# VH-VL binders against Riboflavin kinase: the designs that were tried, part 33

Target 1, 134 residues: Riboflavin kinase, of Devosia riboflavina (a0a087m355)
Amino acid sequence: MGIRLSGCVIHGDKRGRKLGFPTANLSIAPGVELPPDGVYSCIVWLPGQTTHHGATASVGNNPTFDDVKERRVEIYIHDFDGTLYGHELNICLLTRLRDMRRFSGLDDLTGQTERDVAQSRAMLAHHALTGLLP
Key: E = the ipSAE of ESMFold2; O = the ipSAE of OpenDDE; V2 = 0.75 times the mean of E and O plus 0.25 times the DockQ between their complexes.

## First folded at step 17 (VH-VL; framework fv_roconkibart)

Design kp03 (from kn04 with heavy chain D62E; at its last look DockQ between E and O 0.50; V2 from the best seeds 0.65)
Fold by OpenDDE, look of step 17:
Structure kp03 (fold): chain C 134 residues (1-134), chain A 119 residues (1-119), chain B 112 residues (1-112)
Amino acid sequence: as target 1 above (134 residues)
Amino acid sequence: QVQLVQSGAEVKKPGASVKVSCKASGYTFTDYYMNWMRQAPGQGLEWMGWINPDEGGTTYAEKFEGRVTFTLDTSISTAYMELSRLRSDDTAVYYCAREGDYEGYFDYWGQGTLVTVSS
Amino acid sequence: DVVMTQSPLSLPVTLGQPASISCRSSQSLLHRYGKTYLHWYLQKPGQSPQLLIYLGSNRASGVPDRFSGSGSGTDFTLKISRVEAEDVGVYYCMQALYWPYTFGQGTKLEIK
């Protein structure tokens, strides 16, 4: 089924953008319970659209950079190059892929991000075939 | 033009703390990571860590973790480095430097702040 | 931590002659997307370090074309085609692929 969340898009990870993985931070309303920290396969609905897009989401803090002082939801929307700042997005977290971890450097970060996205895509494809998408 | 202006020299006793400021101008302060380095007299350069002025997130070198604190005053485009529990081997010139284009190189440096720790 | 090793540590040069500084890293500095995260700095006497070369071979703004960076993987070289008096100082290589960032020991260039 998944966990539904909504939030306004704010600035994301600029380093990720340089590496080809531009992310969007979602400002989640206070009091909303977030799932356990980790990386998730998810789907997202863009403003004004009824069809969903695949995405990879991170929940929690960034242990490597410690740039996040509070738990946040950060999403990388697959195959999407647009800007969404200031827009409200609805997402659904589907499968938890892994725990948050520290990285030794940029290449380690890049490699894991690629694996995360690949796993996310695979899970989304599986959910589509089994009719488990919301 | 881009400028980083640091606070003046400090003389401290062992066990004390020091706070160095770095005022940025000539660019959007929140668009670039600020890094800190130090250089002991006659020695090489040592990276201490960085702060993201956009969100305030910090990354410290393990050697300094728990003893160094990076902070910001974005209203005046100023970054701060506080080092506590000072030792004699903390005597060094401390530099702030802007990281260019998130590629790990430092394209602009402060003039340096000499911190002397002695009894 | 990645260890950066420079050679030589002292480099006396005659004005107008070329100079070459070697920098070796204990691990490859090649990112999987093709960028090399090796940078060069010059610290002139009594001054702050200044960027010379970034990402292996790119000259920073204002840096004369007599400076060039080359190399790949773990072996890098900074070259000065014709040394001038203003080139005196300590040169540092730095890796930025791994955390923490680490510097070489520095190479002191002096005029004979």
Scores: ipSAE 0.702, ipTM 0.887, lowest interface PAE 0.6, mean pLDDT 93
Fold by ESMFold2, look of step 17:
Structure kp03 (fold): chain C 134 residues (1-134), chain A 119 residues (1-119), chain B 112 residues (1-112)
Amino acid sequence: as target 1 above (134 residues)
Amino acid sequence: QVQLVQSGAEVKKPGASVKVSCKASGYTFTDYYMNWMRQAPGQGLEWMGWINPDEGGTTYAEKFEGRVTFTLDTSISTAYMELSRLRSDDTAVYYCAREGDYEGYFDYWGQGTLVTVSS
Amino acid sequence: DVVMTQSPLSLPVTLGQPASISCRSSQSLLHRYGKTYLHWYLQKPGQSPQLLIYLGSNRASGVPDRFSGSGSGTDFTLKISRVEAEDVGVYYCMQALYWPYTFGQGTKLEIK
């Protein structure tokens, strides 16, 4: 069920936090196979916990300061407003909700993010996820 | 307290490249997007794009795509704008500006860098 | 791209009198969470632009209270209640709801 990943939280999108969707950005080890780029429903285990939280994740390429790109996973943990910088998160990507797309501006981005989170919550309420461990 | 100090004026010939620096001080460099604008002589302001100094992500206005590159050196709190394949209509004052609170307003501007492109 | 149209483009004003500058956007600048992404700048002769008003009506730090911004949706106004000699320069509106950000053409304010 889903794709299990782990990664270190390297920084968050402060614009997302201002819009009410604080995110954690995970650095995924080189050589790990990721699913196709897109937005996913997912679950996450916080450090030191064995119970999970619902989340919405995006998978895509990020630029770097050198001439290479790194794949990254950006996660909004539902109903959670904290930071985990420097800590390792364990996640499970479940349903792919949509392709990545460009936005025409801040209102477009906000509206799409609201829809993604609503769809992610709906998918998670459907799945039988009791008892899953990191 | 917040200051953005740009590199000095440049004179270039068509086909060359120019790289303008913007050194920031008085704030946490990685907390604010850096934007670049230009202003041709006697003309209005034109947005060229931004760079997110926390992760290096860039967005360029379409007319500059393929010719402009924004880069950073976070160890010295400095942003760079490089424009290649210069034309005479690239003659302008180039500005860096800090974006306040992710809301698209520019609360601090560099002093500007005149780039002159002539035959 | 969103087109920002300023009126007038040239504004001679008598010292001590009020001034008003109009800015129209080709699309609404109201975000679904209620903020208006319209900003105003002044570029004094020989200087970089400086922020005057952000998010429709908020004065930037150090801006005198004789400056005010108002408007809704697509129609915006910058007002100066009493023009001073230091207010000379070119005023720009800018929208930041859509990408790319776009500026108006500028309004040159001069003392008669």
Scores: ipSAE 0.703, ipTM 0.872, lowest interface PAE 0.8, mean pLDDT 89
ESMFold2 (binder alone), look of step 17: mean pLDDT 94; pTM 0.956

Design kp04 (from kn04 with heavy chain G57S; at its last look DockQ between E and O 0.51; V2 from the best seeds 0.68)
Fold by ESMFold2, look of step 17:
Structure kp04 (fold): chain C 134 residues (1-134), chain A 119 residues (1-119), chain B 112 residues (1-112)
Amino acid sequence: as target 1 above (134 residues)
Amino acid sequence: QVQLVQSGAEVKKPGASVKVSCKASGYTFTDYYMNWMRQAPGQGLEWMGWINPDEGSTTYADKFEGRVTFTLDTSISTAYMELSRLRSDDTAVYYCAREGDYEGYFDYWGQGTLVTVSS
Amino acid sequence: DVVMTQSPLSLPVTLGQPASISCRSSQSLLHRYGKTYLHWYLQKPGQSPQLLIYLGSNRASGVPDRFSGSGSGTDFTLKISRVEAEDVGVYYCMQALYWPYTFGQGTKLEIK
């Protein structure tokens, strides 16, 4: 169970990559209903694959240059070190870990990200997710 | 060659708004945060915030939140800073600066835009 | 906000002699992954600031090797081994570990 989504990888913020948490920024179709803003444990299927990877995602409204806000999902794929720019990913958002929050600086952001990823990995280890398809 | 070229000096009345442009050239505009600073006459530097040109996301120093807005026109590689409800202590030179390697250092600066707020 | 305190605020120096500028932060600028988020700028008279030193000790492109940065944690030093006439201006330290980024008050270097 969870919320199934897909989206195209947009050129993302490289700051996460320098911190060891490279993200894929996804543009989600406007007709898709998203869960409340927050940080989630999730799983992701890479293009053309039927097996999944664990991931940690943040869900929030994206900035827009039009009057309609663009939705986005930023995903750190656990144990994956590649570039998927321009490709579509399929994801399933599972457990909501926390609300979005402001950070006091780069060290605060880094520490919170480490905790989020650790919590996401722990929660994913307890789910029977084998054999799920995109 | 990397260049940041800002719009010309402005004279404003208290209560008005000002919008300063910063046109970038010589690099990929969306790969670097754009930061804004100001410097009152004879005073030091003050950071106002940044915008991520790739996403359009912004962070403002608390002192300016509610009065400042950063925007973009990526088609012409230009960033904008708008400061509203001007008061006399907003008189300053305003700078845009490119943030290097997401590490918070500013490797290229605009030439500065003097904004004078007087009655 | 993190307070950055520079000393001295005014620094008269004889040409060819060394100069040293201190910068103190109210909070450690050491990130948990080992980088120090302290940067130095020079603003020459009538000009925009220019980057001198980033991440504590790295010289920016085109900066002469007579400039060096050192320090860690909360205490930092910018040194000029031999002051030249072109070094005149105001030197600023800046921290970038905490948001908002904050600058020191500036140290005005003058030839005496």
Scores: ipSAE 0.718, ipTM 0.882, lowest interface PAE 0.7, mean pLDDT 89
Fold by OpenDDE, look of step 17:
Structure kp04 (fold): chain C 134 residues (1-134), chain A 119 residues (1-119), chain B 112 residues (1-112)
Amino acid sequence: as target 1 above (134 residues)
Amino acid sequence: QVQLVQSGAEVKKPGASVKVSCKASGYTFTDYYMNWMRQAPGQGLEWMGWINPDEGSTTYADKFEGRVTFTLDTSISTAYMELSRLRSDDTAVYYCAREGDYEGYFDYWGQGTLVTVSS
Amino acid sequence: DVVMTQSPLSLPVTLGQPASISCRSSQSLLHRYGKTYLHWYLQKPGQSPQLLIYLGSNRASGVPDRFSGSGSGTDFTLKISRVEAEDVGVYYCMQALYWPYTFGQGTKLEIK
């Protein structure tokens, strides 16, 4: 269950990295249908691995830091501290957590990111217990 | 040595547009956010917004939203600020400044560009 | 928007004497991870602003140790232990925790 996507890792949010949430952008092929904008709990398969990792993904544009209308897929891989630039990643979006929103500043962004990651982890744990993971 | 060199002074009429350039050197252009500020004569500093040279993403202060546009030419490490529908109260020195280490402080500034708007 | 209030706005100082500038923010500038997003700049006459203090108390490169930044929450202070002629100019505090970034009105330091 979930929405499967694949894409090549490109540069992500460097400001997020400073706050402890390094993200990676996925270059999704043109014509691939994306789910509604929002933040999702997801799993990711690293190159050459059959085991998946938990992640938090955002779909859509960034109302705070980007006025570009292009929809993007950005992921934060939980408990991972590696470089994946140029690699192809497969992901599965599982549960939509919230809508995209604007932030008032760094603390607001940090707080919401922490909540998103916590919710994502909880949903992943739930899926694991119920056998709903792909 | 890090340097930000801006284009020369501009004189414009109300309703016109102005485009100021900021050429960066001495560092990797795409590794730092570029911010824009302005200062009216005898007044304080006002933040306009930033651009991420790595992704091209922009953030504008609400006051300028819809009237200001930040752009890039990464091939020559240059950032641009275009302000349209100019008014007399847009008369100011405009600055580009590098944001240090994504912490919201500006460690290097351009020399400033005077934009005068008068009929 | 976060309002930054500096005092005094005019600061005449005798050479060799200490100086102190206050900056207050309408909201706390303390990030939950412990960093204080308050910065100080100096704009000397006819020049661009230059960074003096970043993140509350860190001196920028090349800034003499006679400059110091202190404070927390909403109240901050820039101190000059011994004012020199080259210190003449307008000092600005700036918050960078909230968007938009906002500056104080500026404090004009002059030599008596």
Scores: ipSAE 0.751, ipTM 0.897, lowest interface PAE 0.6, mean pLDDT 93
ESMFold2 (binder alone), look of step 17: mean pLDDT 94; pTM 0.956

Design kp05 (from kn04 with heavy chain T30D; at its last look DockQ between E and O 0.49; V2 from the best seeds 0.67)
Fold by OpenDDE, look of step 17:
Structure kp05 (fold): chain C 134 residues (1-134), chain A 119 residues (1-119), chain B 112 residues (1-112)
Amino acid sequence: as target 1 above (134 residues)
Amino acid sequence: QVQLVQSGAEVKKPGASVKVSCKASGYTFDDYYMNWMRQAPGQGLEWMGWINPDEGGTTYADKFEGRVTFTLDTSISTAYMELSRLRSDDTAVYYCAREGDYEGYFDYWGQGTLVTVSS
Amino acid sequence: DVVMTQSPLSLPVTLGQPASISCRSSQSLLHRYGKTYLHWYLQKPGQSPQLLIYLGSNRASGVPDRFSGSGSGTDFTLKISRVEAEDVGVYYCMQALYWPYTFGQGTKLEIK
């Protein structure tokens, strides 16, 4: 089924953008219960669209950089190059892929991000075949 | 032009705290990570950590974790470095430096702030 | 932590002659996307460090073309084709692929 969330897009990780993984932070309303910290396979609906896109989402803080003071939802939308700042997005977190972790450097971060995206894509494909997508 | 102007020299006693400021100008403050380094007299450079002005997130070198605090006043494009529980071996020139293009190099440096710790 | 080792630590040079500084890292500084996260700085006497070379071989703005950076993996070299009086100072290599960032010991270039 998945966990549905919505939020306004704010600035994301600029380092990720340099590495080819531009992310968007979602400002989630206070009081909304978030799932456990971790990386998730995700689908997202872009503004005005009824079809969803695949995404990789992070929930929680960044243990490496401590850039996040509070729990946040950050998403990397697969195969999407547009800007969404200020827009409201609806997402659905599907499969939890892993825990949040610390990284030793940029290459470690890049490698894990690639694996996360690959796993996310695989899970999305599986859900599509089994009719488990919302 | 890009400039980083740091506060003046400090003399402190062991156990005290020091707060160094770094005022940035000539560029958009929020678009670049600010890093801090120090250099003991006659010694090399040592990285202390960075702060992300956009979100206020910080990363500290393990050596300074729990003793150093990076803060911001974005209204005046100023970064601060506070070091507590000072020891004699904290005597050094402290530098703020802008990280260029998120590639880990420092393209602009402050003039440095000498912090002397002595009883 | 990644250890950066510079050689030599002291470099006396005659004006107009070339100079070469070596920097070795304990781990490869090559990112999987092809960038080398090795940077060079010069700290002139009584001044703050200034960027010379970034990402292995790129000259920073305003840096004369007599400066060049080369190398790959764990071995890097900074070269000065013709040393000038204004080149006196301490040169540092720095890695930025791993956290924490780490510097070499520094190489003090002096005029004979």
Scores: ipSAE 0.756, ipTM 0.899, lowest interface PAE 0.6, mean pLDDT 93
Fold by ESMFold2, look of step 17:
Structure kp05 (fold): chain C 134 residues (1-134), chain A 119 residues (1-119), chain B 112 residues (1-112)
Amino acid sequence: as target 1 above (134 residues)
Amino acid sequence: QVQLVQSGAEVKKPGASVKVSCKASGYTFDDYYMNWMRQAPGQGLEWMGWINPDEGGTTYADKFEGRVTFTLDTSISTAYMELSRLRSDDTAVYYCAREGDYEGYFDYWGQGTLVTVSS
Amino acid sequence: DVVMTQSPLSLPVTLGQPASISCRSSQSLLHRYGKTYLHWYLQKPGQSPQLLIYLGSNRASGVPDRFSGSGSGTDFTLKISRVEAEDVGVYYCMQALYWPYTFGQGTKLEIK
């Protein structure tokens, strides 16, 4: 029902912080198979906690300065504004909300991010009501 | 003492490629997008795109898509712009510029690199 | 692409007098969170451009208070309250709300 992943937070909240969506960027081991690129609703377990947070994740690959293949997941943890740099997060990707797309500008990006988060929250609420969350 | 120092002027033939370097100092390289612009002789400014030094993510203006590549060497705080399949109308001064605070303004610029393309 | 239109293109000004440069965009530059993504640069003769005004009205570090930016939506103005000899050069507006970023065609300010 979901795809379980773990990764170390390698970046803090940069542009996302400016837009009100501080993100955690995860480094995923090279041998791990990721689902198709896209935006997902997901669940996150913070370090040392057994309860979960709702989140919205972007899955993609970015080169690391040429020949190094770096697998990344960017996660906005709903209702959380902390720093997890250097810590390992455990996540479960649930519903794929959309494909990646190009944006016409910063306002377009911001609006899409707001819609993605709203959709993620709605899907997580549905899972909670049906008892399907891990 | 923020400084962006670009590589020297280049003369190229049509069909060749050019790679311009931009060495940054005086700030945390990974915290700021690096943008590239060009200015043909006697003309205005044209944005070519950016690279995010933190992640290596790039955005290119459609006009240059397929011909331009931005790269980094973060160990020496240096950004590169490579433009391939050069044409005479690529003759311009090329600038790197640091983007302030993710707000699309360029608070520090390199000195410019003249690239001349002639047969 | 968003078209940025400056006027005038050539601006001769008497030393010590005010100057005003207009910039119009083909699309609103107001972001949904309230910021205006319009910036101004000066390129002095033989130099790289330098930032003057960012986000519509904020003066960049080291820029004299003779310079001010105003406007919203699609219509923007750069004002110089008293022109000095060091103000000679080409002024550019730039929008940064849409990608690609686009510049105005430039306004050349000269002392007459």
Scores: ipSAE 0.704, ipTM 0.877, lowest interface PAE 0.8, mean pLDDT 88
ESMFold2 (binder alone), look of step 17: mean pLDDT 94; pTM 0.956

Design kp06 (from kn01 with light chain K35Y; at its last look DockQ between E and O 0.67; V2 from the best seeds 0.00; counts 0 for: pae E 2.2 > 2)
Fold by OpenDDE, look of step 17:
Structure kp06 (fold): chain C 134 residues (1-134), chain A 119 residues (1-119), chain B 112 residues (1-112)
Amino acid sequence: as target 1 above (134 residues)
Amino acid sequence: QVQLVQSGAEVKKPGASVKVSCKASGYTFTDYYMNWMRQAPGQGLEWMGWINPDESGTTYADKFQGRVTFTLDTSISTAYMELSRLRSDDTAVYYCAREGDYEGYFDYWGQGTLVTVSS
Amino acid sequence: DVVMTQSPLSLPVTLGQPASISCRSSQSLLHRYGYTYLHWYLQKPGQSPQLLIYLGSNRASGVPDRFSGSGSGTDFTLKISRVEAEDVGVYYCMQALYWPYTFGQGTKLEIK
């Protein structure tokens, strides 16, 4: 099933990019109801493509740094190294993996991000086998 | 060349507030985090926090939480640090510094601003 | 918070002689990707701090090759092969792997 969202890609977490996890921030239209804060497995459709890609999405603010003033949607598209700034993306949030949390440092953040991506991939594989992907 | 120019020395009384400015030039202001440090007379360096110029997101050291405010004026490439409820132990030279390449090192520093708090 | 401990705190050196400063962290500064988030700064008398070494062993732009950074885990060393008059000042190590960023106490290098 999942929760469908769409938004224009804006600049994301540059620190994440340095660590190998470049994210895309989605500018979600005002009034659109977002799901509970957390990290999700998700799929994304790139512009002009009908085939979806796997992704890991975060919904909410940044408890560690308070860098995010408002709730946002950030996605890390698996196995994708292109730039999508200014493009409209459609995504589908599938499985909620965990709550948002604070980190003690860069290594802690990196480790959890790796685990999140691994779990996301596993969930996506499961959905593919069970025919639950849209 | 990259330059950070800070405002002049300040003399304040306890309980007052101070706002220090840091004007950046020679680079794209919004591409780098701006950090703030201070140094009490004859003492070492102390990290205060940073501001993310991309969306004006701030991170403060716990010691200063609720008493310090970082702000930006991107139109003039200037960062501000405001410290309120000043105490005598806030007397220090305050520095702005650019964080290089998001690796936690500061490659360019302002000249420092002396803030003296005395009754 | 991660505690950074420098030694010595005072370092008198004869011109032309080598110098060595130690910095220890209360926690490992090694990132899982192999980067060491330990940086060195020099604050010359009456000046702002300036970046000397970043990520353990990389010299900042304009820094002479007589300066070198080494170490891993929790033990780090800044070395000056031949001290010059312009090297006088206070040296600081800083960790940036954990938040908040924390500095060592500083090592004051003086000429004998």
Scores: ipSAE 0.656, ipTM 0.875, lowest interface PAE 0.6, mean pLDDT 93
Fold by ESMFold2, look of step 17:
Structure kp06 (fold): chain C 134 residues (1-134), chain A 119 residues (1-119), chain B 112 residues (1-112)
Amino acid sequence: as target 1 above (134 residues)
Amino acid sequence: QVQLVQSGAEVKKPGASVKVSCKASGYTFTDYYMNWMRQAPGQGLEWMGWINPDESGTTYADKFQGRVTFTLDTSISTAYMELSRLRSDDTAVYYCAREGDYEGYFDYWGQGTLVTVSS
Amino acid sequence: DVVMTQSPLSLPVTLGQPASISCRSSQSLLHRYGYTYLHWYLQKPGQSPQLLIYLGSNRASGVPDRFSGSGSGTDFTLKISRVEAEDVGVYYCMQALYWPYTFGQGTKLEIK
């Protein structure tokens, strides 16, 4: 259905936490094939749980980062406010919502994030995802 | 006690490069962005960009894009700024500063490093 | 780039009297979630800049109560209710809503 990935949460984007979009940065094993760069709707299984949450993910190099060695997966889990640092996270990337782009500042970033999350929620509301397992 | 200690003053010829170090102590180095500013003699402050030490990600102000490089060595909690193809108008005091609580303000500054570019 | 304009550029003040410094930005510094990304710094003679006020009106740790920041949108003010000798130096406003971050030209406060 979608692309299944797993990874250990290594850090979150500190700026995202201040703006109400805390993210989990996933360490993906070398050699794992990632889908094309972009922003995705996805679902996530929290540690030790078989039920899923909706999420919004970005895959690829952040345009504001010039010197990165590996592609990144950053996940914002909808309606979740806990900590996942150091835990293994299982995800399924579903629909690619847009290309990565650069931002002119913090307000531009926040506005785009709001639109991405809204689009992700809308896509997930129209899928029959009941009963899916990690 | 948070401290940022920069390398000493440098004198360079036009066309050379300079690399300024900024050693951090008293906090978790990877939790905060490191920013670089400069101040030409008798002039105001100018932001050059930042580096995110937990991801090694950088952003450079457009004015410096292509001439400046930020790097780090997390094993010794040290950030570096390298500026290439120096010219006389690069003479300035260069500062590193920690970005506090991710709100774009600089709560701790290094002591500054004077870089003089002269023929 | 967002242009930050300070006035006055030179501010002689009698010891013990109030002082006021204006800062105007070429674009609004109000984030859609209500935060104002305007900060104030003081650079005392021979020193590095130090943070005074962040997010428009919050005093940094250790900054005396005589300093206050106000304003929103594009017009901002730093006030010193009564100037002391240790307040001499150059005051800078800085915006952090847009990239690149930009500073005002500075206001040199002197005791007359």
Scores: ipSAE 0.455, ipTM 0.800, lowest interface PAE 2.2, mean pLDDT 86
ESMFold2 (binder alone), look of step 17: mean pLDDT 93; pTM 0.952

